# Miniprotein binders against q5jf28, part 40

Target 1, 318 residues: q5jf28
Amino acid sequence: MERERLIKTVEAILRGAGYRVARLDLKGSCFDLVASRLFLLLFIKATVNIDTITEEQAEDLKRLAKFFKASPLIVGLRSKSGELEEGVVYERFGIYALRPETLYDALLNNELPAVFAERGGLYVRINGELLRELREKHGYSVNELAQLLGVSRKSLLNYERGEQAVSLDVAIQLEEIFDEALAEPIDILRAKVEADLNVKPETPLEREVFERLKKLGLGLVKVKKAPFNAISTEDDIRLLTGIDERKTRSTIKRAEMVAEVGRIVNSGGVFILEKTKAEVVSEVPLIPKESLEEVKDADELIELIDKLKKEIKEKLFS
Below, E stands for the ipSAE of ESMFold2; O stands for the ipSAE of OpenDDE; V2 stands for 0.75 times the mean of E and O plus 0.25 times the DockQ between their complexes.

## First folded at step 16 (miniprotein)

Design x3 (at its last look DockQ between E and O 0.90; V2 from the best seeds 0.87)
Fold by ESMFold2, look of step 16:
Structure x3 (fold): chain B 318 residues (1-318), chain A 120 residues (1-120)
Amino acid sequence: as target 1 above (318 residues)
Amino acid sequence: DPELREARDLLEQAIELMHEAVRLLQEALRTGDSSLLEEAADLMEEALHIVQRAIELAQSTGSDDRAIRRLKFAIMLMRLAILIAREAMETGDPELVDLALVLLEWAYEMIQEALEILSK
């Protein structure tokens, strides 16, 4: 119940900041929300305890973020070590993690966080050139300021060169000494991540479907922990692609989620099944894998998808 | 400590306003009457100001940081609930009414927990 409240709180923050939002109801997914505003796109995993995110979830979250040029985020309340602190950025698997209050401040108050957590405690990156200017203006040598702060001369030189973050305590001392903002904000809204987009299919059916899609000229980006199995892409075509052996209630729910996500990321959706009659769920066609042999390229696949969606409109009207 | 007692009294007053706001949101969800959403938003605004005043008093007494953090979290939730309720009025979307209700309920629990901490 606490996780559901957290997801809804994050949705409310995003809506309050003017984002279009899709919220997923799929435990185990690499994300719970995707949201867009203008040129910003966020994929968010909401977890009460941020240490419960798995490496597979994190890698898929980064794959989606990299493919869509989005910023991935984890939003949570605590870690294995205790409650998360407001205004502090944590990291798990190279993804920023933070409290909902920190996201609220960034989006609704235009206050990006500057403090991050690391093994030794809390740290801040600072404007090293400004630090040097302030030190010189106040008449401190490097050694004199280092002694005052209780840090080594080498550390202070590294701070001024932008090569090392300062502890939070040192950052506070610097602001007290110089009465000037030195902290560099952390851009959680445009975080860039590295991910390997070349992931192999998980099942023989996926392998077969991927090979057929490749013959149509589509590239594949496989994901393991999402309501879809892959993104099929060529040029401007983006197709959130689900694969199942048969239609189940889970298939229908996943297709509904794919439709919602697709609206936010400006992508179409399709499910390819081992055997089924063609149908449409929430504007997402479900087609048998044999339909892929009836089209000759990606453009014809899109035409097939559009035809099936037109057929559902005719059935609903009649 | 008279300031701490005043903070607790303010929080009890905010809780009463929030109870009424919850009832109005529930009725709005049942009836679709958007005027009830406006009334609920007004009560939430009033409660929000009262909680902010209570925080100022509690901070001046050096009160337990755990209570202050809960009250600040509740203020965030209340501000969000107000925004979502206003969106619900504009759109007529009952899912947004339910969202505002979830946020307000959580805020209420945070305020109650803070009040318990401050009453020790």
Scores: ipSAE 0.871, ipTM 0.949, lowest interface PAE 0.5, mean pLDDT 91
Fold by OpenDDE base, look of step 16:
Structure x3 (fold): chain B 318 residues (1-318), chain A 120 residues (1-120)
Amino acid sequence: as target 1 above (318 residues)
Amino acid sequence: DPELREARDLLEQAIELMHEAVRLLQEALRTGDSSLLEEAADLMEEALHIVQRAIELAQSTGSDDRAIRRLKFAIMLMRLAILIAREAMETGDPELVDLALVLLEWAYEMIQEALEILSK
């Protein structure tokens, strides 16, 4: 109940901000929502407790974000230590985590958070150059201002260099002393994350399919915790690629999700099965793995996918 | 504290308006009558203003921050519910009506919890 309300709340925030949104009903997925507006793309994991995200989910979320040039976000209500605070950015596995209110303010009010939580404290990044200018303008020496703030000379010099974040308490004191905002906003909508895109296939079937797709010229990014198993890529071609042994109810549901995600991320979808007849589910072709032997390159694979989509459309209207 | 008492009275009024808005959204889901969405949105706007005033009063009295946080969260949910309800009026999408309802019900719960905290 609480998770579903949270997902719906995040969906509403995104919709209210004019994003196109796809919501996934996939337990264990690394993201629950994908949203696009203009040049912004967001992959969002919604979890009541942000400490419930697994490293594997976080890695896949970062991988998707890096690949699609998107920002990954975790939206939650609490952590192991208690409730999350509004206007505070948390971090799990190198991914920003925040409350729905913080996302609301960023998207609907254009108010980015400046406060972040680290090691049980609250911190702010400040404009170190501005701090130095203000210090000099007010006639404070480094020693005098450091003493006034109760910090070391070294700490103040590190603040002025932008090499060290300032505690929230010290940031407040600085803003009070100078009557000027020093806090730098955290651009949660354009978060840059590091991810390894070279993940190996996990199953024998995935290995076989990956080898065949590579022979067709496609690059592959393995994803473990998504409705698809990989992203297949060549130049402008991007295919959300599912891989299953056989058609199941899960295959159908994942194909539907792949169609929805594909519309948001401007990517096609395909499912490659060990045993199936060629069919289309929600505009996503299900093809036997043997069909990959009938095509020579990625372009012929796309032509096959498009042909299958067209043939079914013609059958539905005939 | 007279201001705290006024804040509680305002929250009780907001709860009544929100309860009626919930009923209207439920009826809109059942009947498909989009005119009920406008009425629900108007009630939610009125309730939102009342809750904002209650927050101001609670803050001025130094009331429990837990109550204030819940009320602020409720305000966000109500704003979203209004936006989604208005979108549902334009699109006729029952999924948006359901979405607005879920948001409003959660806001209702948050206000109830805040009122309980402020009543201790």
Scores: ipSAE 0.859, ipTM 0.948, lowest interface PAE 0.5, mean pLDDT 93
ESMFold2 (binder alone), look of step 16: mean pLDDT 87; pTM 0.861

Design x4 (at its last look DockQ between E and O 0.86; V2 from the best seeds 0.87)
Fold by ESMFold2, look of step 16:
Structure x4 (fold): chain B 318 residues (1-318), chain A 120 residues (1-120)
Amino acid sequence: as target 1 above (318 residues)
Amino acid sequence: DPELREARDLLSQAIELMHEAVRLLQEALRTGDSSLLEEAADLMTEALHIVQRAIELAQSTGSDDRAIRRLKFAIMLMRLAILIAREAMETGDPELVDLALSLLEWAYEMIQEALEILSK
């Protein structure tokens, strides 16, 4: 119940900031929300306790963020150490984690956070060049300012060179001394992500389908914790690609989610099944794997997909 | 402490306004009557200002930070509920009314918890 409220709160923050939003209802997914506005794209995992996120979920979240050039985020309320503080950025598996109030301030008040948590407490990165300029203008030697702050001379030199973050207490003292903000904001909306996009298929069926799609000239990025199994891509083509042995209620729900996600990330969708009659669920075709042998390249696959969608629509209205 | 008593009285008043706003949103869901969304937004806005004043009074008395944090979180939820209710009016989407309800209900609980803390 608290997690559902958190997801709805994040959706409301995104909508209030003018984002188009898709919300997932999929247990174990690497994200709960995907949202876009102009050139910004966010994939968000909402968890009450940020330490419950699994490594598998985090790696897939980073894969999606890297592929779509999006910023991944974890939004939560607590950690194993207690309540998260508003305005503070935490990190899990290389992904920023923060409270909904912090997201609200960033998106609705245009106030990015600057404080981050690390071993030993709370820290801020500062504009080291500005610090040096202010120190010199105020007539302080490095030793004099270091002594005033209660830090070593070496630490102060590192601050000025941008090589070391300052404690929150030191950042506050600097602001008092110079009457100027020195803190560098953390750009949670454009976070850089490292991820291994070369992940092996999980099943023999996935391996077979991936091989067929590769023969059509499509590149593949496998994901494990999403409503789709992979992203298939070539030039301007992007397909959120699901793979199942047969159509089930789970398959239908995943196809519906793929359609919603696809609208946000400007991608098509397709499900490839071991055996089925061709059909369309929420603009996402479900086709038998044999249909991949009937096309020569990615363009012809798109033509097949479009043809199926057209034919199903005509039957509904005839 | 008269300032703390005033803060608690204001929170009780806000709770009553929010209860009525919840009722209006529920009725709007059942009937599809968008005029009820506007009335709910007015009540939520009034309650929001009352909670803001209560926060100022409680802060001036050095009140428990746990209560203040809950009230500030409730303010955020109420602002979001108002924004979502406005979007619901523009679009006619009943899912947005349900979203606004969820936000307001959580805000209500946060205010109740803060009032309990301030009453000890």
Scores: ipSAE 0.869, ipTM 0.949, lowest interface PAE 0.4, mean pLDDT 91
Fold by OpenDDE base, look of step 16:
Structure x4 (fold): chain B 318 residues (1-318), chain A 120 residues (1-120)
Amino acid sequence: as target 1 above (318 residues)
Amino acid sequence: DPELREARDLLSQAIELMHEAVRLLQEALRTGDSSLLEEAADLMTEALHIVQRAIELAQSTGSDDRAIRRLKFAIMLMRLAILIAREAMETGDPELVDLALSLLEWAYEMIQEALEILSK
């Protein structure tokens, strides 16, 4: 199966669910889709084999998700161990990974998965308080129920405390015994991830640009595996910031992608080049790094960006 | 097994409908005729119901789970293709027609593979 078919499927799921979607055609990117609906924002990496995501990609994906208060997702079909199962949540580098069907059910059917894979087994989280109440209501001692389930007393007590996940088999047995749903759904649409936002620039040019943007009052979040090199931020200002030595065909394509992503994440875009004339590509200004010396603060930088966008519109209609 | 035979016959019918729907979507991409999208959506809807029935029959016979998984995946793709085709009718966006076509072609492949498994 081709990666392209998977991406198209994920796009269709998101669109079918009423999301605004931007698709990226960028090899090696930490995400292939970004989607928004109401208060939900998703960054999605689509990969046929979920074990092909690199740690660097995963870290950038988590970084973007944390910064934008989005949920990161990996959508795939298989792992090293075989095909992924429908309705099962997997994890790679602290990011939920799932099949397209699982995403479909969550988005179009409002059915969140409850089963997760860990250490080669299937598990669920259960409502431990409800388990205790049901056990007591049915008159089972901890020992009696533990024996009935084939688990230790300690394990059952840990289940009732919510301190331990339950094997799928034991969860099924519990639901059969009590005739009640105990499995807690996994909110894959609101996944909270940890990420380090303090990543250093990698190139001399990035260092120079970062230092200049910092002098303008901007905070910077370095991203390695995206169409942009950083997010520049100050209060309400958010700029998807590309950094390149020279205008190339890759620069143009990345600027187009930055425009699309920017519309989804409500952020502007700018490319800062070591050598260029000021121009605009798909509403994204390409500016020489020297232009950063002409502005005093972030507001003046935004004014410069807006001026450049306006001047080009006027030239296209004149 | 009569039920398994019926499931195979149903899948064969669905394949024919899907093949025609693929043709219509291809023609819609070529001509820009949105009326072909409605016809394709109707055929896909009919095929969807047929495949659902085939899944029920295959499950009742204890058929190969690999076939059933493929059919379920095909159902998802077909549902998506119908949704996207309907959106394409409203917007006139040829990219959506291409998207629907890609989904339908993949569903077609999945059903064929499932039929092959159920025929062994």
Scores: ipSAE 0.872, ipTM 0.953, lowest interface PAE 0.5, mean pLDDT 93
ESMFold2 (binder alone), look of step 16: mean pLDDT 86; pTM 0.852

Design x5 (at its last look DockQ between E and O 0.91; V2 from the best seeds 0.89)
Fold by OpenDDE base, look of step 17:
Structure x5 (fold): chain B 318 residues (1-318), chain A 120 residues (1-120)
Amino acid sequence: as target 1 above (318 residues)
Amino acid sequence: DPELREARDLLEQAIELLHEAVRLLQEALRTGDSSLLEEAADLLTEALHIVQEAIELAQSTGSDDRAIRRLRFAWMLMRLAILIAREAMETGDPELVELALTLLEWAYEMIQEALEILSK
């Protein structure tokens, strides 16, 4: 119950901010929401406790974010240490984690958080150049200001160079002394993450499909924790690829989710099966793997996908 | 504390408005009458102001931060429910009405928990 309410709250925040949103009902997925507005794309994992995200989920979330030039986010209420604070950015596996209120402020109020949590303390990144200018303008020496703040001379010099984050308490004192905002906002909407794109296929069928698509000129990146099994790496060919042995109720649900995600990330969808008749589910073709032997290249594969989509539309309206 | 009593009285009024808004949203789902969505949004707007005043009173009295945090969360949920109800009025999507109802149920729970804390 609490997880579903959290997902719906995050959906409402995104919708209220004018994003197009797709919500996924897939347990164990690396994301529960995908949202787009103008040039912003977000992949969001919603978890009541942010410490429940697995490393595999985080890796896939970063992989998707890097590939789609999106920001990955974790939205949650608590951690192992207690409730998350509003306006504070946490981190799990190199992904920003925050409360719904912090996301609300960023998206609806255009108020980006400046405080981040590290090693059980709260910190702020400050504009070090501005700090230096203000210090000099007010006539403080490095030693005088360091003494006033209760920090070392070395720490103050590191702050002015932007080499060290400032504790929240010291940041508050600096803003009180100079009557000026020094805190640099954390752009959670444009987070850059590193991700390994060299993930190997896990099953024999995935290996066969990956090898065949590679021969057609279509590179794939494996994704483990999504409604699809792979994404195409070609700039001109955005294809969310599902791979299953047989058509199941799970295949149908995943194809529906792939269609919804595809609309948000401007990508097509296809499912390649060991055994199936060619059909379309929610505008996503299900094709037998043998169809990959009939095409010469990736363009012919796209033409086949588009043909299948068209033939079914004609049958539904005839 | 008279200010703390006033804050509790305001929160009780907000709960009454929330219940009426929920009733209207449920009726809108049943009938398809989109005019009930606007009426619900108006009631929620009034409730939102009342909750804001209660937060300010609770802050001025140095009340338990746990209560204040719950009220701020409830305020956000109510604000979102207004936005979603208005979007539902424009689109006619019943799933958005259900979304608004979910937000308001959670807001109600948060206000009740805050009232319990402020009554100790």
Scores: ipSAE 0.883, ipTM 0.959, lowest interface PAE 0.5, mean pLDDT 92
Fold by ESMFold2, look of step 16:
Structure x5 (fold): chain B 318 residues (1-318), chain A 120 residues (1-120)
Amino acid sequence: as target 1 above (318 residues)
Amino acid sequence: DPELREARDLLEQAIELLHEAVRLLQEALRTGDSSLLEEAADLLTEALHIVQEAIELAQSTGSDDRAIRRLRFAWMLMRLAILIAREAMETGDPELVELALTLLEWAYEMIQEALEILSK
């Protein structure tokens, strides 16, 4: 129950801050929530213990974040070493991790965190140029201030050059001495991550479908841990693309989730099956792979998708 | 410590308001009556102020940080439940009422855990 409550708490934070939110119910997914507001897009993995996220999940989360120009986040309550602290940013696989209270403060109180955890303790990056100006204005030499803080002269010079973060204790001392805000916030809402977008198909069916989609002019970004298998893209076209052998209950649930995610990321959805009759589930067409041979380019694929949606809508109003 | 006893008494009061708010939200789900959502939000707003006062009293006594953190978490959950209940009133979405209930159940547990810590 604790993970379910955590996901719901994160959803409530996002809604309270005015975000449109989709919440997933998919075991093993690289994200549990996706949320958007104006120019911000967040993909969030909620884990009670942040050390349980897998490398595959983290890499896919970063792929989605890079493709959609979104910020990935892990929200949790503890790590292997104990409880996470409010206002502290942790990092796993290059993704920021933090408590729900820290997310709450960032979104509802406009208070971005400034403290981050590293091996050895808690640290803050400070405005080094302002530090130097304040030190000189107050008449301290580098040696005098370093001695007052209990740090080396070299460390103080590195702080002023922006080359080294200070310990939390030093950050507190500096703000007490100068009565001035020196801490630089961590922008968890616009984090940039690097990801390898060149992931190979996992199955022969995926390979076959990817090759046909490429012939239609679509680029592909493969993901392993999502309700879809890839994102198919051509300029302004974006399709959250599922691939299955046949329609199962799992296929239907994934299509429903693809529809919900698609609304948040402003993308269409499609499932391509080896064996099926064409139909629509929750605004997401399920089409046989042979339908890809019936269209000549990406525009005709979109027309087919739109036609199927229109025909099913007309049937439901009968 | 009379301040610690006062903090505990305030938390007992907040729990009673929480129980009534939960009852109102549950009845709103059954009846579809949005006025019950408004009444629940009003009770929760009162409970929020009481919890904040209890936090300040417990802090002033140097109380166990584990209790204070739980109370702050409960406060956040209650604040979120108010916001979600208001969205439920505007949209008519019963899933948002269920979300608010989930938040309040966790808030109640956090307050109870804090009371246990404060009683030692």
Scores: ipSAE 0.898, ipTM 0.964, lowest interface PAE 0.4, mean pLDDT 92
ESMFold2 (binder alone), look of step 16: mean pLDDT 88; pTM 0.885
OpenDDE base, look of step 16: ipSAE 0.880; ipTM 0.957
ESMFold2, look of step 17: ipSAE 0.891; ipTM 0.961
ESMFold2 (binder alone), look of step 17: mean pLDDT 88; pTM 0.884

Design x6 (at its last look DockQ between E and O 0.88; V2 from the best seeds 0.87)
Fold by ESMFold2, look of step 16:
Structure x6 (fold): chain B 318 residues (1-318), chain A 120 residues (1-120)
Amino acid sequence: as target 1 above (318 residues)
Amino acid sequence: DPELREARDLLSQAIELMHEAVRLLQEALRTGDSSLLEEAADLMTEALHIVQRAIELAQSTGSDDRAIRRLMFAKMLMRLAILIAREAMETGDPELVDLALTLLEWAYEMIQEALEILSK
């Protein structure tokens, strides 16, 4: 399938650029890859047609990006309107969307894109102050330069004030006239997004578990479209937190994904089940909800988690 | 057009090298023999240079942009496949061999599609 190939291509780009990468196999998830390098963290939804991402997926992607101070990205090949162009940044739900070639150039060639798509065509933000300086140094009046570019005087003044992007054609003309780089790159690797982190629990069990975690002093960031139900946090503690009625094959697969994601985002993982015996799957403890009553605060919860991991390792090697 | 014919001939040569590289990666995945990964990477590198030459010829003739886009995408995939195959040699990780194979297969298909477009 073309989507599977796309996800793997994005993984390869990230690995080639020195990122640590986790790839998810969870349909409907708000992200397919998470990757980190030094101080950069990316959450990526890979979809062949970028118009298939849902609002719920996009909002959760932004929630994760905001919480982890990461840049969210959509990587795709097409939209409803046709093929995506190389080197062009699109936008869906406030998230940048782009082709894998554009990501490749940014990460492996250190060439950030500058062109973005809007209704009406392709545009570039330019350094308006530099434009004004170059115009004046070359002896052009505002009217003279506007005439050369085929734009209104008002538009040119807006360009110089940084109040309006230029069309791609105008950007090309400006760089031909002045032989200077005027385009302002789009920093897709450090995009900042707004998100509402207040999301209600989806089930009575989630509500109960969230209340118990809050009693321990943990804050909760609920997500709907991820292998975990929430992020539990206090100070420097971060737990990718799953919640299920009981252990199933799905629970095990999600725990495995939580372990992989946790390594990338430097977070622990835990699953809280209504009914289970304590155990560990891929370094992620599965504990009964009653265990939350046996600890007094977040630090003791971490101690319980660490104790379980050590006890199970000792039994495996004895 | 002689330059366009040369570009098509080069792509046919690249396809043959890539077919053999795919076979080597498949065998490496099955056997765990890392020397096959090195041989595949060498073939992919040779094919990559040939594809780059073909792109230059196709661009100089004003060839169909759809073909050129496919070749450039294939070139990116081939560079990544080589890089991932080398990581697989260093780590012994069969998932990386599978990743390299996936990239190379897609590149192969893109080159075949480009060749078809250029042969019309």
Scores: ipSAE 0.877, ipTM 0.953, lowest interface PAE 0.4, mean pLDDT 91
Fold by OpenDDE base, look of step 16:
Structure x6 (fold): chain B 318 residues (1-318), chain A 120 residues (1-120)
Amino acid sequence: as target 1 above (318 residues)
Amino acid sequence: DPELREARDLLSQAIELMHEAVRLLQEALRTGDSSLLEEAADLMTEALHIVQRAIELAQSTGSDDRAIRRLMFAKMLMRLAILIAREAMETGDPELVDLALTLLEWAYEMIQEALEILSK
């Protein structure tokens, strides 16, 4: 199965669910799709084998998700151990990974998965308070119910406290005994991830540009595996910032992608080059790094960007 | 098993409908004729109902889970293809037609594989 079919399937799921979607054709990117609907923002890495995501990609994906208050997802078909199961949440580097069907059910059927895979087994989080109430209502002691389930007293007490996930088999037995759903759904659409936003620039040019943007008052979040090199931010200003030595075909393609992503995440785009003439590609300005010396602050930089966009529109219609 | 035989016959019918729907989507991409998208969506809808019945029969007979999984995946793809084809009718976007076609072709492959498994 081709990666492209998987990406298209995920795109279709998102579109079918009424999301605005941007698809990226960038090899090695930490995400292949970004999607927005109402208050939900998703960054999705689509990979046939979920074990092919690198730690670097995962860290960037989490970084983007944290910065934009989005949920990161991996959508795939298989792992090293075999095919992924429908309705099961997997994890790679602290990111939920799931099959397209699981995403479909969550987005189109409003059915969140409850089962997760850990250490080669399937588990469920249960409502521990409800379990305790049901146990007491049915007149079971902790020892009696633990014995009936084939678990330790300690394990049952940990279940009732919500401190331990229950094996799928034990969860099924509990639901059968009490004739009630105990499984807690996993909100894959609102996944909270931790990420370090303080990543250093990698190249001399990135260092120079970062120092200049910092002098303008901008905060910077370095991203390695995206069509942009950083996010520049000050208050309400958010710029997907590309940094390149020279205008190449890759620069143009990345600028186009930055425009598409920018529409989804409500952010502007700019490319800062070591050597270029000021121009605009797909509404994304390409500016020489020296232009950063002509502006005093972030507002003047935005004014420069807007001026460049306007001047090109006027030239295209003149 | 009569039920398994019926499931195979239903899948064969679905394959025929899907093949025609693929042809219509390909022609729609070539010509830009949106009327072909409606016809394709109708065929896909009919095929979807047939596949659903085949899944039910396969499940009732305790058939190979690998076949059932493929059919379930195909069903999802078909539902998506119908949704995208309908959106393409409204927008006239050829990229959506291509998207629907990709989904339908993959569903077609999955149903064929499932039928092969159920025929062993």
Scores: ipSAE 0.861, ipTM 0.950, lowest interface PAE 0.5, mean pLDDT 93
ESMFold2 (binder alone), look of step 16: mean pLDDT 87; pTM 0.864

